# VHH binders against Peroxide stress-activated histidine kinase mak1 (mak1), part 9

Target 1, 123 residues: Peroxide stress-activated histidine kinase mak1 (mak1), of Schizosaccharomyces pombe (q9p7q7r1507to1629)
Amino acid sequence: SVLLAEDNIINIKVISRYLERIGVKFKVTMDGLQCVEEWKREKPNFYSLILMDLQMPVMDGYQACNEIRKYELENDYPKVPIVALSANALPHVVLSCKDSGFDSYLAKPITLQHLSLIISGIL

## First folded at step 5 (VHH)

Design s32 (from d5 with S31D Y33W S57Y; framework vhh_7xy4_2)
Fold by ESMFold2-Fast, scan of step 5:
Structure s32 (fold): chain B 123 residues (1-123), chain A 121 residues (1-121)
Amino acid sequence: as target 1 above (123 residues)
Amino acid sequence: QLQLVESGGGLVQPGGSLRLSCAASGFTFSDYWMAWVRQPHGKGLEYIATIDSGGGYTYYSDSVKGRFTISRDNAKNTLYLQMNSLKPEDTAMYYCAKEGYDFWSGYSDVKGQGTQVTVSS
């Protein structure tokens, strides 16, 4: 199962449509805090992948990723793959995502082909 | 074709300084953003600093802000990292990276052999 954190309703609709076409189960959360709390609510390995928008209200993607990585380390959880969703694909943002604990990134606008390749490589 | 050769690492005491260099060849250096990344023993790659193609914009990880300075000399195809106020936690293999770093290849994807920095008393 895939966990999506995205605050923009149009992006939610597009990505959800892609996940449906790919044929994976998924849950949508609308900010980083909701994402962290949903992930913590489930047992380790329940979510196989998190798609995380970098810019969200309440808790942004960097903060959410950091909270998940901290919780994994403190509770001896397996590392869940987290893919950053970014409107900015400049090299410093990509490298900053690696430093922040993300496993990969997808540049907006997200395409079905690119999302499908990511999911096939991780799941 | 692309070659990046890091140098300038060594053993230093806490509070010391080092200047790292990266000699670039096989591509038009002045067209690309460049970065420094590091890998502590047994850990993943950590982003340190990025500089744009012209040298006017720089970005730093929070762990090194105020202590490290990234710079470049496009006439010499060389990238630099000035490291001041070094701490034991700065101990790592340091690598330079060109833009287009393949994020998909995983955290062990590095260019060149790197240069070792060890901060120990």
Scores: ipSAE 0.000, ipTM 0.139, lowest interface PAE 11.4, mean pLDDT 81

Design s33 (from d5 with Y33F S105E V110Y; framework vhh_7xy4_2)
Fold by ESMFold2-Fast, scan of step 5:
Structure s33 (fold): chain B 123 residues (1-123), chain A 121 residues (1-121)
Amino acid sequence: as target 1 above (123 residues)
Amino acid sequence: QLQLVESGGGLVQPGGSLRLSCAASGFTFSSYFMAWVRQPHGKGLEYIATIDSGGGSTYYSDSVKGRFTISRDNAKNTLYLQMNSLKPEDTAMYYCAKEGYDFWEGYSDYKGQGTQVTVSS
């Protein structure tokens, strides 16, 4: 199953429709803190993929990614794939995502085609 | 359907210059950001430069800023990378890539076969 962290209701609706069409189970969280807490609540490997908006209130995507990676190291958890969602496709943003522990990046607006490809590549 | 064909690589001495080209087909080239990425032997992909769909905005990694220039010709569906003041650490396989996550390893359908650049004294 997929865990989605996104605070914009329109983006949530669009991405949710795409995930339904792809045929994967998913859960939505509306900020980075809710995402981290939901991921920690479940057993390791419950979520196969996290889609993480970079800009969210309370805890942003960079902070959430760092917290998950730190928790994985401290608790011997397997590394969950985390894909960054961002309006910026600038090289420094993409490189910053890599340095922060993200596995990949999807530029907004998110398309069904790109989301399908990333899911089939990761699972 | 999407196809990217890089060319222009070769052996060059430190301080030299090379101009890479990428011929794109199978998609509406003028509608997408394009990028150059590279992969040194035994290392991961490294982003080099990005250009917006119209060619008006360009962005560079710190390692190449001031030395490399990305440009495009939408009428010819071609992307370019002008590389000046080349250093041994620029040695890598260079790929052009369409915008998005396809810059990462495993999404090779959105990048070409590459062109080898070797900078050796």
Scores: ipSAE 0.011, ipTM 0.221, lowest interface PAE 9.3, mean pLDDT 82

Design s36 (from s1 with S31D T50Y D52S G54S G56S S57Y; framework vhh_7xy4_2)
Fold by ESMFold2-Fast, scan of step 5:
Parts: structure tokens; C-alpha cells; sequence
Structure s36 (fold): chain B 123 residues (1-123), chain A 121 residues (1-121)
């Protein structure tokens, strides 16, 4: 199962349609805090992948990723793959994502082909 | 068909300078961000400098800021790294890299053969 954290309703609709086309089960959360709480609520390995928007209200994607990684270390949880979703395609942002604990990165606009390739490589 | 060929490495004393070049072919060089990455023997890869497709934006890691300068010549499909005030900790294999849409795929698929830089006295 995929966990999506995204605050933009149009992006949610687009990505949800793609996940349905790919045939994976998923849950949507609207900010980083909701994402962290949903992930913690479930058992380890319930979510096989997190798709995380970098820019969200309440808690952004960098903060959410860092919280998940700290929780994994403190509770001896397996590392869940987290993919950053960003409108900013600059290499410096990609490097910052890697340093923050993300496993990969997808530039917006997200396409079905790009998302399918990432999911096939991770799952 | 994609090819990146690095040159300009060598043995240099601390405080010295080297200029690295990367000849790119098999893709539209002017459309892509380019990077220099390095790997000391037996250690992980470190991104040290990035340059935008036009050359207007550059980024440097803290380890090389003020000492290294990245530049490009889109007419010649060539990337450069000017390295000044070299230190023993700069000893590494230096690679030219093309960034893709995905951090992993862009980094590994578009890395050249490398050029060795050794800083010792």
C-alpha cells in the first residue's frame, strides 16, 4: 500500500488516478503531520512506499521525512521508501532531499509513466 | 551512445591547482544540468558542484566553496572544474555526471569513467 501526502486537490486527483491505473492500494493525507500520524498508526511494513510533497502546510515534506526516519531509528522499524514530489527541479533541491532521508525524487508535473517507473523500481 | 569523458586529473602538491574537463556526447548537452561528483578510494560519492543548463546557477558543497569553480561551454559540449588551493582530503576519483528526472537514474546512468586527483607531498 502507498501513502500519499499532498495538499493540492488537483495533484491529489491526478496522482490518485495514476495509482488506480497502476493497480496499487493507497491512502491520501493532506499534510506532513497527517502523513506521519497515519504511518505511525499502522503496523511496520503496512505502507510499502510514501509519496511526499515537499511543500505542505502544518508540517512540510522535509520535516515529515525527518520525523519518520527518527521514529524508525528509535523503534527499530524497517526503513520505508519515501519519494519526494517537488515543483523545483534544481539539482540542489534533489541533493537536499537525499540528505533529508528521501530515497528518490519526482519532479512535477507528475506523469503516469514516471510514477509507474518509480513504483516498479521500489515495490 | 551517451558518453562522458573526464580528463585533467593528476598528482599535485597541497596548495596546487588543477583544471578538469568533461567532454559530453550522445545527448543535447545544453538541455541538462551537469555535476561534478567525487569518490575517495573505498568511500561514498560526494556531489561537489552543480551547474544549470544555461550556466546561470551554480552550487558548491561546503567542502569546496571558495576553492573550486564549475563552468560550461555549451558550444563545445564541455564541462569544467577549476580546482584551487588543493588539500590532501581532495584526493579522489572525480566524475562528470548528467542529472536526470530521477536522482538515482540521472546520477548512475550518466556518470563518466572518472579522472584521478591525488594531492600529496
Amino acid sequence: as target 1 above (123 residues)
Amino acid sequence: QLQLVESGGGLVQPGGSLRLSCAASGFTFSDYYMAWVRQPHGKGLEYIAYISSSGSYTYYSDSVKGRFTISRDNAKNTLYLQMNSLKPEDTAMYYCAKEGYDFWSGYFDYKGQGTQVTVSS
Scores: ipSAE 0.000, ipTM 0.153, lowest interface PAE 11.9, mean pLDDT 82

Design s42 (framework vhh_7xy4_2)
Fold by ESMFold2-Fast, scan of step 5:
Structure s42 (fold): chain B 123 residues (1-123), chain A 123 residues (1-123)
Amino acid sequence: as target 1 above (123 residues)
Amino acid sequence: QLQLVESGGGLVQPGGSLRLSCAASGFTFSSYYMAWVRQPHGKGLEYIATIDSGGGSTYYSDSVKGRFTISRDNAKNTLYLQMNSLKPEDTAMYYCAKEGYDFWSGDYYFDYKGQGTQVTVSS
């Protein structure tokens, strides 16, 4: 199962359509805090992948990723793959994502092809 | 087709300075972020600096902050890197890179890099 954190309703609709087309189960959350709490609520390994928008209200993607990584270390949870979703594919943004604990990065606009490649490489 | 031609490298002593240039053609230079990346002999690519399309925002890796300055001249389709207080660890092949839309590949992101210009810092 895939956990999606994205605050833009149009992006949610597009990505959800792609996940349905790929044939994976998923849940949508609308900010970083909702994403962290949903992931914590489930058993370890319930979510196989988190797709995390970098810019969200309440808690952004960087903060959410850091909280998940801290919780994994403190509770001896397996490391869940987290893929950053961003408007820019610039080297500094990609490095910032890696430094924050992300496993991979997808540039917007997200395409079905790129999302499929990431999912097949992780799942 | 897209072409990037780096120049300005050479041999300098520690504490010295060099200015690198990248001549761009085959795309609308003023519409894209540009970056400098480097590759030390026998090692992977390392991100150095990024500049936005208009030249108003710049970003640097921690290893070069305060020593290197990235700039651009959109009228001349040219990207620059001013390197001051050079250290032996700055020895590398330096590449000009164009903004891309892609997923994470290996340890570093890079796209449309040119042939490079060698910088050697040695006493």
Scores: ipSAE 0.006, ipTM 0.225, lowest interface PAE 10.6, mean pLDDT 83

Design s43 (framework vhh_7xy4_2)
Fold by ESMFold2-Fast, scan of step 5:
Structure s43 (fold): chain B 123 residues (1-123), chain A 122 residues (1-122)
Amino acid sequence: as target 1 above (123 residues)
Amino acid sequence: QLQLVESGGGLVQPGGSLRLSCAASGFTFSSYYMAWVRQPHGKGLEYIATIDSGGGSTYYSDSVKGRFTISRDNAKNTLYLQMNSLKPEDTAMYYCAKEGYDFWDLGYFDYKGQGTQVTVSS
């Protein structure tokens, strides 16, 4: 199952349609805090992938990723793959995501082809 | 054909300076962010600096802040890296990179050149 954190309604609809076509189960959360809380509620390995928008209200994607990585270390949880979603796929943003604990990234606008490739490499 | 050709590397003593150049062709240089990245022998790629399409915004890794300066000349399709106060840890192959692909394991950049070797040693 995939956990999506994204605050833009149009992006949610597009990505949800793609996940349906790929054939994976998923849940949507509207900000980084909801994403962290949802991931913590479920047992380890329930979510096999998190798709995380970098720019969200309440808690952004960088903060959410950091909280998840900290919780994994403190509780000896397996590391869940987290893929950053960004309108800005410049080299410094990509490498900053890697240094912040993300496993990969997808540039917006998200395409079915690129999302399928990421999921095939992880799942 | 897209081409990036790096030059300016060499052997230098600790504390020395080098200026790297990257000659770009085959794309509209002034439309893209450009970056310098490096790879020490046997290690992964390390981000160094990025410059926006117009040259007005620059970003640096913590390892090089205050020592390196990235700049560009859009009229000449050339990217530069001025490296001051060089340390042995700066020894690496240096690559010029155009803003790149969507997956960092498949490449942080669409294209890179052959690179230019910088060795900081006495």
Scores: ipSAE 0.006, ipTM 0.210, lowest interface PAE 9.4, mean pLDDT 82

Design s44 (framework vhh_7xy4_2)
Fold by ESMFold2-Fast, scan of step 5:
Structure s44 (fold): chain B 123 residues (1-123), chain A 122 residues (1-122)
Amino acid sequence: as target 1 above (123 residues)
Amino acid sequence: QLQLVESGGGLVQPGGSLRLSCAASGFTFSSYYMAWVRQPHGKGLEYIATIDSGGGSTYYSDSVKGRFTISRDNAKNTLYLQMNSLKPEDTAMYYCAKEGSYDFWSGYFDYKGQGTQVTVSS
């Protein structure tokens, strides 16, 4: 199962359509806090992948990723793959994601091809 | 086998123009994003531009936006970079990169060919 954190309704519709075409189960959350709470609510390994927008209200993607990584360390949970989603594809943004605990990066506009490749490599 | 061959570099004065080419073979060129990256002498790799598989979407670093144009010809398996209003700080070895071969995430470059040298000086 894939957990999606994205606050833009148009991006949610596009990514959800792609996930449906790929044939994976998924859940949508609208900010980083909802994403962290949903991930914590389920048992370990329930979500195999988190797709996380970097810029969201309440808690952004960087904060959400840090919170998940901290929780994993404190509770001996397996590390869930977290893929950053961003309109900014510049190397400094990608490197900041790596330093923040993300496992990979997808630049917007997200295509079915790129999303499918990431999912095939992880799931 | 994947092969990328860059050409078109040279010595040019500030304000001049150059067009770089990258001849691709060994993979389905039309299925992948392509990018241009550069490495100035003694510095790390710097992202320049990316183009999607169909050529309809392009992305640029702030340092080149408005001066450089990335394009592709899928029928010829060729990637281009049109460079206008060249500045001394554009001096670097230029490389083309297939989606996944230059990993922005790790800074790793799977295939780094010979590149093509661009020197901007008066």
Scores: ipSAE 0.007, ipTM 0.178, lowest interface PAE 10.1, mean pLDDT 83

Design s45 (from d5, 16 letters changed; framework vhh_7z1x_3)
Fold by ESMFold2-Fast, scan of step 5:
Structure s45 (fold): chain B 123 residues (1-123), chain A 121 residues (1-121)
Amino acid sequence: as target 1 above (123 residues)
Amino acid sequence: QVQLVETGGGLVQPGGSLRLSCTASGFTFSSYYMNWVRQAPGKGLEWLSGIDSGGGSTYYADSVKGRFTISRDNAKNTLYLQMNSLQPDDTAVYFCAKEGYDFWSGYSDVWGQGTQVTVSS
């Protein structure tokens, strides 16, 4: 199962349709806090991939990723793959994502091809 | 089917110029962000420059800013890197890369074979 954190309704609709076409189960959350809470609510390994928008209200993607990594370390959870969703492919954004504990990133606009490759490589 | 082919490398003297080309096939080139990266002997990959699908936004690593210019011709499915004021430490194999899902692992959807640039002195 895939967990999506994204606050933009248009992006949610596009990515959801891609995930449906790929044929994976998924859940949508609309900010970093909802994402962290949903992931904690389920048992370890329930979500096999998190797609995380970097810019969200309440808790941004960097903060959410750090909170998940901290929780994994404190509770001996396996590390879930977290892929950053970014409006920019600038090197400083990529380096910030890596330093924050993300496993990869996807630049917007997200394509079906890129999302399929990520999912096939992880799931 | 999907491939990238780099050309234009060679031997140049310090202060010289080269223009690299990357020809894409097997995918809709005009829909993707494209990158230039390099690998010097015995070192890891270094990102140099990126360009959005339409060519309106360009980005550069500090090491090449003001010396290199990225551009694209979507009608020809070709990416370019104009390299000016070349220095010995620009010696590397240069790769074009379609934006991939695994950027910081050093992998991309599509990588070319690379083209060797040697700056003598």
Scores: ipSAE 0.012, ipTM 0.187, lowest interface PAE 8.9, mean pLDDT 82

Design s46 (from s1, 15 letters changed; framework vhh_7z1x_3)
Fold by ESMFold2-Fast, scan of step 5:
Structure s46 (fold): chain B 123 residues (1-123), chain A 121 residues (1-121)
Amino acid sequence: as target 1 above (123 residues)
Amino acid sequence: QVQLVETGGGLVQPGGSLRLSCTASGFTFSSYYMNWVRQAPGKGLEWLSTIDSGGGSTYYADSVKGRFTISRDNAKNTLYLQMNSLQPDDTAVYFCAKEGYDFWSGYFDYWGQGTQVTVSS
């Protein structure tokens, strides 16, 4: 299953439509804190991939990614793939994502083709 | 098969006007709310306007109130956005999007490929 963290309702609708077309099961959360709590609630490997918007209220994507990575280390969990979603494709943002523990990066607007390729490479 | 096709974008000078059109097919256009949304370079999606199924109720984002007018022609399956007093900040790809009845149960919005609007001298 895929876990999506995204606070923008229109982005949620688009990405959800793409995930349905790809044929994967998924869950939506509306901020980084909800995402971290949902991921912790389930058993290890329940979610095979997290799609994480970088800019969200309450807890942003960087903070959420760091919390998940810390929890994995403390509880000897396997590292879940986390893909950053961002409107900003500048080199410093991509490097910041790598330094924060993300496994990959997708620039907005997200296309079905790019999302499908990422999912095929990870799952 | 649901299809939405936007047209009418282009290059316009500040203070100018453009009219965008969206032609819908593959669903009963007159039964759904319709929306305009845009995405500026390097930014997320911004909702601009909604029109109800009959065209009697309209809603606008504060950024476009008084400048943009949404309308529809159900006989032609066409949605319009009249854009007046355009400013450089209006530069974006503009999308038309269909409302779903139940977002969480698998009824999702569909939208077109978008039309580019550039406001620059």
Scores: ipSAE 0.000, ipTM 0.076, lowest interface PAE 22.2, mean pLDDT 81

Design s47 (framework vhh_8pnl_2)
Fold by ESMFold2-Fast, scan of step 5:
Structure s47 (fold): chain B 123 residues (1-123), chain A 120 residues (1-120)
Amino acid sequence: as target 1 above (123 residues)
Amino acid sequence: QGQLVESGGGLVQPGGSLRLSCADAGFTFSSYYMAWYRQAPGKERELVATIDSGGSTYYADFVKGRFTISRDNAKSTLYLQMNSLKPEDTAMYYCAKEGYDFWSGYSDVWGQGTRVTVSA
């Protein structure tokens, strides 16, 4: 199952449609705090992948990723793959995401092809 | 690895057409996605269209029905056929070769760009 954190309704619709076409189950959350709480609520390995928008209200993607990584370390949870979603495609942003605990990066606008590559690399 | 080289830009009237080409000197990334991006002065680069090695495509809504992306893998060349051009299509157009590795994230290679101007 995929967990999506994204606050933009158009992006939610586009990504949800892509996930449906790929044939994976998923849940949508609309900010980083909702994402962290949903992930904590489920058992380890319930979510195989988190797609995390970097810029969200209440809790941003960097804060959410940090909280998940902290919780994994403190509770001996397996590390869930977290993929950053960002409008900026420059190499320094990719490196910043890696340093922040993300496993990978997808540039906005998200395409079906790029999302399929990410999912094939995880499943 | 080779550099991407764009060509085919120019000045056209509204409603006209152009075909952009992007040559990849290093044909080693058969699994890489190819993409066209554009950037108007003072704006961010935006994705126009993508194509995978097998020919599956995606288009941004603002070009859907007007632009066609294609590739010739034997010639290591990417194309963008641009029809029904509008003044708002005026921008530098960039070719990108994008790959994905789970641990490394995106690897990308960019061309220098080709200028498209649409005006009366």
Scores: ipSAE 0.000, ipTM 0.134, lowest interface PAE 12.9, mean pLDDT 79

Design s48 (framework vhh_8ghr_2)
Fold by ESMFold2-Fast, scan of step 5:
Structure s48 (fold): chain B 123 residues (1-123), chain A 122 residues (1-122)
Amino acid sequence: as target 1 above (123 residues)
Amino acid sequence: EVQLVESGGGLVQPGGSLRLSCAASGFTFSDSYYIGWVRRAPGKGEELVATIDSGGGSTYYADSVKGRFTISADISKNTAYLQMNSLRVEDTAVYYCAKEGYDFWSGYSDVWGQGTLVTVSS
């Protein structure tokens, strides 16, 4: 199961349609805090992948990623793969993602092909 | 074949300035790659200091150096610079010039220079 954190309704629709076509189960959350709370609510390994938008209200993707990594360390949880989603294709953003604990980066506009490849590589 | 050569490090007093240079050869300053400066102080991990993308002139600075350091690039000379002003003792580190690309599925492939030592001491 995939957990998606994304605040833009159009992006949610596009990514959801791609996940449906790939044939994976998923849940949508609309900010970083909802994503962290949903992930904590389920048992370890329930979500095999988190797709995390970097720019969201309430809690952004960097904050959400850091909170998940901190919780994993403190509670001896297995590390869940977290993939950053960003409209910004600049290399320094990719470096910031790496430093923040993300496992990979996916630039917008997201395509079915790119999403399929990352899911097949992780799942 | 692909290499980065740093220069410009040295000993400077607090409040002083230094300009670091990074000469690239075997590749052009373009595509998905950028030139960045990473520093490593004794006994500490790596800190990304600044990056510049030749295609857009987009820059990034770590919070610790904003307003004091300026990154620039001369595309015709295939050289990047880091102008360091108002230097502090905590800026003491080996400074590395790095060219990084990325592989969407596995992360980065790196090319790093040999580093140049910057010592800020009174």
Scores: ipSAE 0.000, ipTM 0.150, lowest interface PAE 10.4, mean pLDDT 78

Design s49 (framework vhh_7qbe_3)
Fold by ESMFold2-Fast, scan of step 5:
Structure s49 (fold): chain B 123 residues (1-123), chain A 118 residues (1-118)
Amino acid sequence: as target 1 above (123 residues)
Amino acid sequence: QLQLVESGGGLVQAGGSLRLSCTASGFSYYMGWFRQGPGKEREFVASIDSGGGSTYYADSVKGRFTISRDNAKNTLYLQMNSLKSEDTAVYYCAAEGYDFWSGYSDYWGKGTRVTVSS
């Protein structure tokens, strides 16, 4: 199952339709805090992938990623793959995502082809 | 253009503590501190995300410095403990811009001077 954190309703609808087309089960959360709490609520391997928007209210994607990594370390959880979703595809943003604990990166606008490739490579 | 104003610099003895503040004219998702010592290039010190929960530190300051922010006041802080002579520098507040992580940003303050005496 895939966990999506995204605050833009149009992006949620687009990505949700792509996930349905790919044939994976998923849950949507609308900020980083909701994402962290939903992931913590489930068993360690319930979510196989997190798609994380970098810019969200309440708790952004960088903060959410770090909270998940900290919780994994403290509770001896397996590391869940986390893919950053960003409007900026410049090399420095990609490198900052990697340094922040993300496993991969998807540039907006998200396409079905790119999302499918990432999911097949991770799942 | 976003404006940043640093304060809190001064003279302090080795082993002492000092707190720097930076007031921003608006919100930025990523903010941080950089410093430039005598005869050296500007280097990264610490950064913090919009939520205040994700922090990053240069290896030279880990365990001694703490970065924090108050978004209601648009203010960034750097608590410096166990200061060393090599911490002597002008400290700059920076907000997210192109190449932020490499020590370059679209938005910089004028800096506040910290001198650590032995």
Scores: ipSAE 0.000, ipTM 0.110, lowest interface PAE 14.8, mean pLDDT 79

Design s5 (from d5 with S105E S108F V110Y; framework vhh_7xy4_2)
Fold by ESMFold2-Fast, scan of step 5:
Structure s5 (fold): chain B 123 residues (1-123), chain A 121 residues (1-121)
Amino acid sequence: as target 1 above (123 residues)
Amino acid sequence: QLQLVESGGGLVQPGGSLRLSCAASGFTFSSYYMAWVRQPHGKGLEYIATIDSGGGSTYYSDSVKGRFTISRDNAKNTLYLQMNSLKPEDTAMYYCAKEGYDFWEGYFDYKGQGTQVTVSS
């Protein structure tokens, strides 16, 4: 299953339709804290991929990614792939994502083709 | 076919100035944010400056703010970095970079071969 963290309703609808067409099960969360709590609630490997918006209220994507990586280290969990979703993939943002523990990134607007390729490479 | 070619680097003394250029081809230059990044010998890549597609908004790292100016000429498909009050810590390979890529490995394909800037006496 895929876990999506995204606070923009239009982006949620678009990405959800893409995940449905790809044929994967998924859950939507609307901020970084909800994402971290949902991921912690389930067993290791329940979610095989997290799609994480960088800019969200309450807890942003950088903070959420850091919290997940910290929890994995403290509890000997396998590292879950986390893909950053960026409103603008400027070079410094891409580098910040890599340094923060993300495994990859997708620039908005997200396309079905690129999302499918990421999922096939990870799942 | 996407190509970024940097030029204008060289050896300068502290307090000197250099103007770097980046000639872009193989894409619609005026549609993308552009950036300058640098890599000192044996260190990681450092963000320097970003300019929006129209040239109206610029962003700088704290280490260069007030000393460096990023600009662009969309008619010439050229990005510039004016570097003033150069310091030894500015010594690095300087790269022109295009906005984003969907894969980590592809990100670096959007920077050119670089131009070396050495600041020393």
Scores: ipSAE 0.006, ipTM 0.216, lowest interface PAE 10.3, mean pLDDT 83

Design s50 (framework vhh_7qbe_3)
Fold by ESMFold2-Fast, scan of step 5:
Structure s50 (fold): chain B 123 residues (1-123), chain A 120 residues (1-120)
Amino acid sequence: as target 1 above (123 residues)
Amino acid sequence: QLQLVESGGGLVQAGGSLRLSCTASGRTYYMGWFRQGPGKEREFVASIDSGGGSTYYADSVKGRFTISRDNAKNTLYLQMNSLKSEDTAVYYCAAEGYDFWSGYSEYDYWGKGTRVTVSS
């Protein structure tokens, strides 16, 4: 199952449509804190992939990714793949994502082609 | 393995224009221009996303410089207008690679630079 963290309603609709076309099960959360809490509530390996918007209220994507990586280390959880969703992938933004523990990134606007490619490489 | 080659630098009078090009030997996703002036550290100039639809500029060049790309030619451009003596620098092209699993380039790819001199 895929866990999506995204606060923009239009982006949620677009990405959800893509995930439905790809044929994967998914859950939507609307900020980084909801994403972290949802991931923690489930058993290890319940989510096979997290798609994480970098810019969200309450807790942003960098903070959410750091919290998940910290929790994995402290509780001997397997590392879940986390893909950053970025409105602008300047070199320093890509490096910040890598430093925060993201495994990959997708530039907005997200396309079905790129999302399919990421999912087929992970799942 | 990825090679970036800049061209288009030269000597130009203040108020003039130059267009820089950067050709990549392979696929690139995110690209940008950086520069290093005499006695200064390398600084960001402009960047462009993989599709060419989103651009960002340093405040010092906003309104004067335009970044663009032609993905069919693997080429990045920087159109420089209203050049100032302060724009004198070696200009570097930078690119990000993309890998399916990691999604990040393991390395920043950089060209060797092209020199721009703006005379007063």
Scores: ipSAE 0.000, ipTM 0.159, lowest interface PAE 10.6, mean pLDDT 82

